# Ledger of designs, part 23: VHH binders against q9yez8

Target 1, 342 residues: q9yez8
Amino acid sequence: MVEARGGLDPRRLFKAYYSLSPPVEEPRDIAYREFAFQLFDGDVYVRHIGFDSMEELLSYMAREAPKNAYYSVARYSLPTARSMEEKGWLGSELMFDIDVDSLEGCGEVLGDSCLSRGYKQAVRLVEALYRDFGVPSTLYFTGNRGFHVLADCGWCRRLGREERREIARYFTLEGLRLELIIPRPGRRGVRPAPPSPDDPGLRGWIARAALERGVDLSAVHEAIEDLLDDVRVAIDVKVTQDISRLARIVGSLNGKAGLLVARLGLEGFHPGDWLSPFRGEVEFRASARLEESRILGRTVSLEPGRVYSMPAHIAVLLQLKGYGAVAGGEVVVRAAAGWRPL

## First folded at step 7 (VHH)

Design S5 (framework vhh_8cml_1)
Fold by ESMFold2-Fast, scan of step 7:
Structure S5 (fold): chain B 342 residues (1-342), chain A 124 residues (1-124)
Amino acid sequence: as target 1 above (342 residues)
Amino acid sequence: EVQLVESGGGLVQPGGSLRLSCAASGFTFSRYAMGWFRQAPGQEREFVALISWSGDYTDYSDSAKGRFTISRDNAKNTVYLQMNSLKPEDTGVYFCAAKRGYLLYTSPSEYNYWGQGTQVTVSS
């Protein structure tokens, strides 16, 4: 229990959560991973940390209660060394970052509809990665406004920056030579067949998108930009090409929203209180306007100067995003139901 | 309304440098690829350089490659063309242009929006 007065200290909330030995997913080959944390004090960013076991990692997080917690997608022979040369790079997982804020009409507010749009792109990425590259991958919610997709395949470890960049570009469609995939009709009296849903690669994805929109497959050129928007994945190419990139620790909190980093399935994503360890009803004093928004399954609107009664997990999120502060009540911190200790 | 406003043109001697800027307004800049084109007296508009909506892909004409650099600042809604080692053949009116979507084209006819142009003269 954390008692609210003139605003909750997020450090106390995070410390309460990490003190419960929460279910944190063990990174594979933990002893070869570099860890990094952003701490609440001065937003200090600490790197070059290593652990020989999950027990050491959990002990560290319980003691430090970090604002954000990360591990390297790279494996290193000496992860605690400061220079890349001294670390001894052993290869990196393939990483994709989908930022919901890059989608048209999506702002900094945690809107459920924008998260749903980002999730659909992430699912498409996982499916295309397997279908087009033969690579299994895992999907994660980053605890704020994004999704990570990680692939730990043997050949992925060997890829250089340029190869990773080209894979990312396949999903962003940048540099696409569409005429090689869907030739323009009426050229030279020979008309190529329209794309089919069963076609491999981008042709099949465009055909399936056309069918979902009710677009005639023979007329895909008339709607091509909209169909490409449906197929495209809003990937940050700079993240994917970076062999030294950091991923978020699953089961840790994201300091921007106070929500859990969570592994997701492919059949649906419905934001709700299950993404937060914080429970209870609190009084929230708004200091900024929020237009009516769906946040974690709840409709919220705020006017500056007003006090609202609301669930603690929403109040914590709104305080972290600068909309006001918790003014009264108590927050209960609970272990997530159904999660297994590692 | 949609506007593209070029600046940074001028008179420069051979071997000199210029930095062109194009300020965009009235559309979602980060969703558009941007191109630079030029037109010399008595000639058609020709492709110079392009940059994808994210800035992650760039392409150049053979004459610009190695001498010119295209870049963009999506926070400022601005695209730039840094021109080095300028030659008299680079003289012309330089236009910025915006192409909706993710497809990248070197043809002027594929671009949705155009600026009024800025004069670049490489002489004496």
Scores: ipSAE 0.000, ipTM 0.274, lowest interface PAE 13.4, mean pLDDT 85

Design S50 (framework vhh_8cml_1)
Fold by ESMFold2-Fast, scan of step 7:
Structure S50 (fold): chain B 342 residues (1-342), chain A 124 residues (1-124)
Amino acid sequence: as target 1 above (342 residues)
Amino acid sequence: EVQLVESGGGLVQPGGSLRLSCAASGFTFSRYAMGWFRQAPGQEREFVALISWSGDYTDYSDSAKGRFTISRDNAKNTVYLQMNSLKPEDTGVYFCAAKRGYLLYYSPEEYDYWGQGTQVTVSS
């Protein structure tokens, strides 16, 4: 248990969690990965760390209890070297980052509906990678307001920045000239053929989206903006271009929300207490107004100056987001089923 | 309702610089690609520069490449055009334009919303 009077100290909560030897997913080829951590003391980042085994990684995390924990999507022959030249780059997984805050209406809204919208985009990305590129990938919740999709394929490990940017642009649709994919009817005396659901690439995705919406394939151009929204993925292209990017360790905590980094399936995502190791009922003193919102499966609203009784996992998130502070009670820290092997 | 308001135009000597701003209101700015177009007296509007909804993609006319930089601030609902090494041929009314969605267009006819324009005069 962690004493919660005078506000929760996130450092103590994270130490309690990591002391339980929580389930953490082993990064593939762990000995070739660079690890990095943001520590609570001074908010410093430590990099160029390597581990030969999961036991060493778990011991490190139990000792240091980091605010955030990362590993490189790159493999290096010497991951502990301080320069990129000395590290000996062996290739990088494809990494895609979906930021929920970039979605319309979600930037300043705490809510499960925005997370669900981001999840649907991440599922579409996994499906499109497999269908259009033949590349299997894994889907992760980042523990705050985003999703990562990682793909590890032999041919894609050695792709450079420009090639990774082209793959990213395929999913964001930025730079696409629509008239070359879905020509307008009656332009230049042509009668364009409608897209078919078995067409390759974007044409096929647009046709399938049209059928799902009940849009006639011959009238695709009239609904094209909605159909493009259905097939587009809002990824951060700069992340995908960067061969040295860091992914979050699955089973670690995200310092911005106190939620677990979790591996997800494709059948659904329902935010709830399973994303947090923190349990109990606590007293929360609000310092900011929160309009009625559904957060981790609970309806929450706050008025400044008022004290509320609430579940610890919600109180921790709200304190980290600046809505107030825990004023009393105790938090029970337990291992959570935040991820499962596929 | 929907408004695009340009500012920053003026009279400048050849080789000088100007920074144009376009303030957007009345629509969800972060869902729109933005373009800058110019029109010289007696001519049609021509493409100068564009930027995607996120800011991750930019493109320029051949005459603007290397001299002009387009940028946007989605938090401030504003798009900018930094113009360096200005030439007399750059003289014209500069228009800000918005196109909904993720697609990029170079033709003026494809854009949904337009500002009133701001005069740029490069005089020797």
Scores: ipSAE 0.000, ipTM 0.261, lowest interface PAE 13.8, mean pLDDT 86

Design S51 (framework vhh_7aqx_2)
Fold by ESMFold2-Fast, scan of step 7:
Structure S51 (fold): chain B 342 residues (1-342), chain A 124 residues (1-124)
Amino acid sequence: as target 1 above (342 residues)
Amino acid sequence: QVQLQESGGGLVQAGGSLRLSCTTSGFTFSRYAFSWFRQAPGEEREFVGAISWSGDYTDYADSVKGRFTISRDNAKNTFYLQMNSLKTEDTAVYYCAAKRGYLLYTSPSEYDYWGQGTQVTVSS
């Protein structure tokens, strides 16, 4: 299981997971979706793959054990065709991508606190989509350091690139002239009305944020930068605009962290071992320094050259991130029939 | 610690082109919106163009629309103003400016950081 040199083979770990009837969620209308995978062999990306059934998808993943697994938010009449014209586009779900690394103080830093900040933005996005657009959506953890929000509604499937861009800009706050939403007090005799928490759109969100901060609604403009930070969602507009974009398969592993792509609720997100199919106690030989960090509910710090005893799911993550390698111990994989040795 | 420095100014004939650069340091470049302002002798500092933190939104003064293009290069921590079809009225000191956040503003008072300025002179 454990190699004397170079640590655990991630391909072997992923193959063990995919061979044990993994809890992979069936993409809706599977036969109309394009699939794509990054394979361990040669780090090759393969695209334009189609499946007629969930059994075919699971069989493919068990055979190939991909590093990353994706499906199109688009539906196509011919998903295996090489060009968009030949694919026959039938509409795309709305997709929003929140990258934790884009948040202040979170680039290149491991830690649960940054994930919690990204989660809060993702929850706000789900709530705003429903409140302001009447669109229900689903929230997903990407298995590394990000969140996806997907919405599948009849009218929104048919939106073009520019309409999707306008929806995305609503959440990033780009392209808006602030003076039209929250005007500054003018010269003597000109008094703008303060926003109300019941106002539609951005005005209502700003008013609610102000009340949460204890800011008087008549003084919103004085605290506007902090209030905008409270309501803004750090999404990638280019992802939302892209009708051909790929989402990660729920229940597949993310090759950067060895964690599951997971559907999340809105009540809270507490990173922990439940995000990994790997268990066991292993010896980890650190090759890089890690400042004290909260990772998957555990406090971890590393000094180069030192050997640590730690849970396998944390060791796998740290190895994939380049902090060292597993040097001993045993890894077991979660299966429908309980935990199984590799 | 925060520094903005303009380069690329100079003397050019009417109808010509110049590309201004603003190199930055001391902050996370990708989290800032950027603008160019200019000031002619005896005039107030006026807005020229802006680019959002993501690069997805730009805004321009009506006097330069279609002639000037603002862009950013996050890998180089630099943003640019490509000035085409220059007019004698474009003669001014050009300043780069940075604001933490997502929205664009046209007022100089909204910006957090400023460069020293670079002279652009357009001759007839």
Scores: ipSAE 0.000, ipTM 0.236, lowest interface PAE 14.0, mean pLDDT 85

Design S52 (framework vhh_7aqx_2)
Fold by ESMFold2-Fast, scan of step 7:
Structure S52 (fold): chain B 342 residues (1-342), chain A 124 residues (1-124)
Amino acid sequence: as target 1 above (342 residues)
Amino acid sequence: QVQLQESGGGLVQAGGSLRLSCTTSGFTFSRYAFSWFRQAPGEEREFVGLISWSGDYTDYADSVKGRFTISRDNAKNTFYLQMNSLKTEDTAVYYCAAKRGYLLYTSPSEYDYWGQGTQVTVSS
């Protein structure tokens, strides 16, 4: 591990990080991907950028130290072309976006519990994609308040917007014809069989959710709203249906929180300092109130005008989210592998 | 000179059907994605439906999905909006729009060319 000294200016901290040639996951078929970056100067997005190798990508990021870094889920024959028609679309990975802020009670909460809830939904999505569609996928933390699930398969690369929309709706349960899946008992001499955990698709997921809640399979209709909530995935359908969407570069920093974009496994997700390259103890001057919150494994509460001693990775996050600014101390920056292989 | 011209609008009773046409000229029809938008009095122009340049992809606003169908006829340089089960809320000026390329947009600002609009009035 290499260490570098940095101040609290986010641009300077990001520059220090990228100058260490940090671990970055190589996008598959890098030469066919469009890259885009949001720069600190003017919040300008630079698009239509291509790289032939990881060395070129890392060199670019070390020079520019971007606020946010992205690559296209699409492959193009000419990714640097100015228009989509000229790029020559070769297909796009399936992309699913789980926004923690969309979960009930999480919109304004800087809390680990909300991240855990989002992670649980993302794991369910990965499992359901494999079980119901036969499609392996990879799970990523976006470095702020969300998760991406990416799936790359031959047939799914060529799916159009409407097919992608229907796959997304399968997981959100939008337009669900529940009576076809869980028929009501007592209908006109019909005695419907209860769902089994071995049933395909949604029936099997509802049955497994019922067993986890201790609900009798013959009585699933009595708990159906809770069971549907247990199996539903809160994804943004508009993201999934768009063939031109951008994913975040794994190992890059998210400009909204100063945390690493991280590849995650399915065995658990525990937010902590490992998601940040920033170390040290600093003095933080709060300018806004923060109710007691669990952030990156630490309990934090803020009163306006007070100065707090805290770890640099938490102070950077709080400053980027508008709660105050670092008033003193020194930040040590190190290359950190925030991502984990599946 | 690029031109888009709507036709087929008019007055219809609730529950009825209308078929709108957009005839185009001045560009290579097969290279364009096409959409329908509508605007009710005092409101913003809103998305109704789209069809990709290849014809392989269609999408619709949730309010019209299952009732409206968009299609294209490359031989006639014309695309259509079949409107079934019309409701009074469907009353608006309907605009056809064209966008060159592969991207599918629902925002009016992304479209290159527009028709002049055709009035659809659905009576109770």
Scores: ipSAE 0.000, ipTM 0.096, lowest interface PAE 22.9, mean pLDDT 83

Design S6 (framework vhh_8cml_1)
Fold by ESMFold2-Fast, scan of step 7:
Structure S6 (fold): chain B 342 residues (1-342), chain A 124 residues (1-124)
Amino acid sequence: as target 1 above (342 residues)
Amino acid sequence: EVQLVESGGGLVQPGGSLRLSCAASGFTFSRYAMGWFRQAPGQEREFVALISWSGDYTDYSDSAKGRFTISRDNAKNTVYLQMNSLKPEDTGVYFCAAKRGYLLYTSPSEYKYWGQGTQVTVSS
């Protein structure tokens, strides 16, 4: 129950959400994690925070109502210390960041089609980690325009920055000697074996991509640029390399869109109101133009100066992204259940 | 009442093996890091090995690396130290110690709870 009279205050909305015993997922080994929060006032980051229990974390978020909430993929002996040396690093989960804005034609537009493309890349990464490295991983929507893949494996916890960078480069295909994987037909009638979908690693990925495009496996070298684009994963290598990186708390809100950070399965991702705790019908006064777009399963277009009636979860997202402001109506805040795999 | 009780010490020849156990009571064992320390005659307590509350992280003194293995059973509130390839220099009273989970340091002063110790003698 947040009134929109005089404009909507996102801080008040987030406070209402965090006061409702939100479905926040407990980070594993919580006492060893560094927590960080971005506050609404001054966009200040508060870091080097520790909690001994889930109750303490939830109480903190209810009191502070942060714009963004994070926990370290690293485990530390003393997570509240200010330096890595003093923290006593105990290892870090592998973290991969897929930014939808890095995908061709997606730019800064949060459309459902671009989210679907990012999701498919994240699923491909999860499958490749298991197939090629034997590493199980979990997939998360970041609550705005991205996906995180996190893997917590015994051997990988202690990997250094350079080893993590090499794993990331395996998926981005940076510096790859392609001729060692897909040899081109040589002069003198040499016939290299074509790749098979059953082949390990990149060779198998390329074969499967070729079959999906209807490309003859013996002719993959003719379509290789398109096939490599189908198999590359658009991850940020600097994120994966960084042993001190922060992940978003599952069930917390992303301050850029007002959507939940959500754990996802591999069977599909359909953006919709389930990603938001905000409900109701409100009046939205547009201050910027928006070309016709599919947002959270709804078609939206805006002209500056016009007032639109729309669902609160879409209006909140549009306000946070600078397209206008809620001008009237009532926003009902409810704790939303995120999707969690068994 | 907090209590740590060590057992498994004894006399062993050089190159032999011993397994020490430490039974904990009076605190939430699964939330505490555990360490093993030893004290030779006329010396201060020195670090041997540590294990995090989850059991996933371990560290060892340079003299213990490759020879000793620390482990724990949170269901039984017990921490263990498997000692292989024992040397006369390993002779001493072995103590288990406990501290809150997010503090994993080798300094004895960081540990709040201590056992009474168990004697290990490596001699012919």
Scores: ipSAE 0.000, ipTM 0.110, lowest interface PAE 23.0, mean pLDDT 83

Design S7 (framework vhh_8cml_1)
Fold by ESMFold2-Fast, scan of step 7:
Structure S7 (fold): chain B 342 residues (1-342), chain A 124 residues (1-124)
Amino acid sequence: as target 1 above (342 residues)
Amino acid sequence: EVQLVESGGGLVQPGGSLRLSCAASGFTFSRYAMGWFRQAPGQEREFVALISWSGDYTDYSDSAKGRFTISRDNAKNTVYLQMNSLKPEDTGVYFCAAKRGYLLYKSPSEYDYWGQGTQVTVSS
């Protein structure tokens, strides 16, 4: 371990973390990926970087200590080229971005409940990708307030922007022709067949949502708006259609919260200290009000001007979010936080 | 107590067939993707085949495609590898592995549980 004094410079905390050569997931086909980093100084983005090995990547991050670290979902024959034409595109993974801040009631609220809602949508997306498209995918926490779902399959790598947009629209329900899926009763005495939970595609998802709500399958049309909201996935269509999009490096830090980018399972997500490499008890001087909130398993409320004793991982998050600054104590930085490769 | 027990290995002549079985206990088998890996003398473990938690999706290494078939029986907590047209280069210790969830991985490091392996020898 390396001990770093808690103070005014989060750059030093990130440098301490990366200097420990922390566990980082190797991007598949690393030599064909473009890497990009956002540096602390001036929030500068550095792009068109390539590595031939994990050792080179880890050495780079230890040297530069970036605020944010990314790799392309695309594979390129020459990832360091400055233009897309010269990079030689070889295909891109499917990428889906679920932004918790886009969920109703979550835009200006720090809290674990909004993360739980985003996680449930991400799990549903993983399940639907597999069930409806036969595509296995991996779920990631972005280290702040979002989730990524990545899918790598031979046929899907070569899809263009328009095909990717169509897949995204399937999950956002944009352009849905509902009358073809759940017909409303028309003339007197004519009733359409109700959906079954075993039906393929959207019909099956609507039927399962109805059963969860206690809605009779024969009456789904009466609750259809609520059921569509239950089935809809709040993904950013522009991310999914972008063949050159960047994903976050698993095991790297997110500069907005100081939390790890983490690979997640499908059985639950409970925010806590395991998402942070920062440890210790510190003094935090609040400069902004925070109404009572559940953050990383802890109840927190702040009044401007007051000094609070709190765990370092909470204090670092609050400082990066602009609620104040660490005023005393020491932040201990550990290499092993979040997930570890076996 | 999680346990994966492989069986069905043995000595076979080139062109022969073997059926490997992997019996799982101590976890909810139907929530795990399953994989078969092999390790030849002096080599690292390499991917052979995988099957999704439901059995609906399978994938194979290039050397296994068309010769090997992976299948599973969730009621019996068992995964199988049917190996046909065996070649001397198929010789190795064959391992069963389990990964929680719907995700399918070809890297050994991604798997949660491993069996102890069963020897397959292809020689005359």
Scores: ipSAE 0.000, ipTM 0.123, lowest interface PAE 20.2, mean pLDDT 83

Design S8 (framework vhh_8cml_1)
Fold by ESMFold2-Fast, scan of step 7:
Structure S8 (fold): chain B 342 residues (1-342), chain A 124 residues (1-124)
Amino acid sequence: as target 1 above (342 residues)
Amino acid sequence: EVQLVESGGGLVQPGGSLRLSCAASGFTFSRYAMGWFRQAPGQEREFVALISWSGDYTDYSDSAKGRFTISRDNAKNTVYLQMNSLKPEDTGVYFCAAKRGYLLYESPSEYDYWGQGTQVTVSS
């Protein structure tokens, strides 16, 4: 017999995953990082936690099975101290947060197409950081509806809030004076030279966006609004500005979707079951309407009161987002990278 | 009262085949997921394969995929492991295990009942 027709217990699912020696990526300089967790009990955040080794971190996660798991982008001499002053700040990685829900037409709407749009912006950000700032960075899926880009460089660790804010504003195009970058044609028929994909900075990014759209470089003004939207990165400036921000632990689960926080390459992103440790076929009883959506490579639509057969990783996501509950069937819980106990 | 009894093990040459059986008694077999695990000398118990209580879902370790097939007969309270293309590294004691409910695990610690094991030796 199934244990609960009112749905799966997410705590049990997460505990099962964390018991399987999950492929959690070791944060660099782990002993200098503050850790924070949102636990299922009380939905409270516990902060000011430190670990001297990966073994301690993995043991903690296996015992506590957190709903969400985080580590500081900052390094501290005393990460367990209760105040920023006492922690002894040693510098912070650059952090950029791309929230898919802030993209046009994507707010609170499930769908792989919105994830793909966010991924494209994240890739552009990684490329622009390297090209324009000389900063290598790493791209991560946050396990729900967003992307993080983290850059750990010696000089950038010591940047203050204002410098971080200006870097973020470069990518959001806040305060852009377009006339200085792409001059408009003069009144007497004077035409400025078109931008080239080899041009530095924003001018080169606009030219590359034009080529991607099949827009003639001499006609960029006719598509300038679309090109600026293609170049603009929808990052949260307040996240990048904040030297004390927390990033999600890679290989941990996101409590909003039950999907893995995953390191991504730059050659493509295809949402699918590989983002979830949950497998199997289940019966899902819908309690809310969902218009036809492409979710993790599957087409899904829901009507309230109806029972659907679906893959477990999709059912878990839909239950966590409030669309219904698993009513029966079978869930397999697997390690993301395969079974190899530590 | 609860018993899992493995059979079908033995000595076989590399490239050979064996079919393991596990007969269950003392519990409602059709409400339990079943797994096969193995233990080589000096090693911990390793996951091999699992099958859902209905038989509709199966999963395999990377070493077993494409070579082994897990199946079950709920009318006979029996789970099977068909092992083809056997290799020396498949040598070990093979255990069947039962876990109540619809959640499936690769971790040995999650299983409720265990058999005593059957020896599989792949050697020429």
Scores: ipSAE 0.000, ipTM 0.122, lowest interface PAE 21.3, mean pLDDT 84

Design S9 (framework vhh_8cml_1)
Fold by ESMFold2-Fast, scan of step 7:
Structure S9 (fold): chain B 342 residues (1-342), chain A 124 residues (1-124)
Amino acid sequence: as target 1 above (342 residues)
Amino acid sequence: EVQLVESGGGLVQPGGSLRLSCAASGFTFSRYAMGWFRQAPGQEREFVALISWSGDYTDYSDSAKGRFTISRDNAKNTVYLQMNSLKPEDTGVYFCAAKRGYLLYDSPSEYDYWGQGTQVTVSS
């Protein structure tokens, strides 16, 4: 339990959480992964850390209470070495990053509706990876305003930067040559077949999007911009092409929002208190205006100088995002069950 | 003309049950995901439940999970919301909404068509 006096120290909150030995998803082949942490003291990044067991990882996090916690999507024979040459790269999972802030109409305020739009794109990505590449993948909420999709496959783990870039561009549609996918009719007596929902790859996705919009498959060109927007995934290509990229530790806290990194299913995502280990009712003194917003299932609006009674998990998020500070009350910290191993 | 007509609302005591129906016309119902939303006095419209166009996938708000069941009959162009163990905080105007396609959304802004709403009042 932490006491709220003139603002909460996020370091103390995170330390209280990690001291409870919270459920953390074990990275596969943990001994071959590089770990990295951003610490509260001076925002220092500590890299080239290795663990032989989950017990060691949890003990480290309980001691250090990091602001952010990461592990490499790469496997290394010597993850604690300082250079890539010395680490001995053994391959990397495919990593995809969907940033909600990049979606049209979504901005600084974490609105549940924008988060749901990002989730929809992440689900489509998981489905497309399996359908088009034969690759199973796992979906994660990053604990702030994003989603990660990780795919671990034998044939793809040794792919280089350029191959990973091409896979990412398949989903962003960057450099799309539409005429190769949906050819234009040469003349009325000679026409390419319209796309079918059973077609492989982008043709099938465009056909399914067309059927969903009520667009006749022979009239795909009339709605092509909307159809491409329906199938496009807003991923960060630079993340996917980087074989040394870091993923967030599932069950750890994101320092920007104080929310859990959580494994998600494909049937729905509804932000709520289950994404936070912080409990209680507190007094929050606003220092910035917030227009009416739906945050973690709650309607919130703030005017500078006013004091509001609110759930601790909302107050912690708002304080971390610069909207004010907790002015009174007590925050109870509990081990979270926001993720489940599959 | 596109229409969504809700029915089945009314006054019920805490712990009671109600079954809402939404009859759709003027569009190809079997190609639309359907959702239920509610709006309490002085509050914004909030998500309650949704069902995919096939009926194979459903999702619920945390407050509805375990108490409410959404279902649909594509032959009758109707979506239903069975509400059990009703609480005073379930009071509000309940709207059905239609979204073209197989994708599930809990955001009101994603929906193409809306009903006029039916009043549900849980009070002693």
Scores: ipSAE 0.000, ipTM 0.101, lowest interface PAE 23.6, mean pLDDT 84

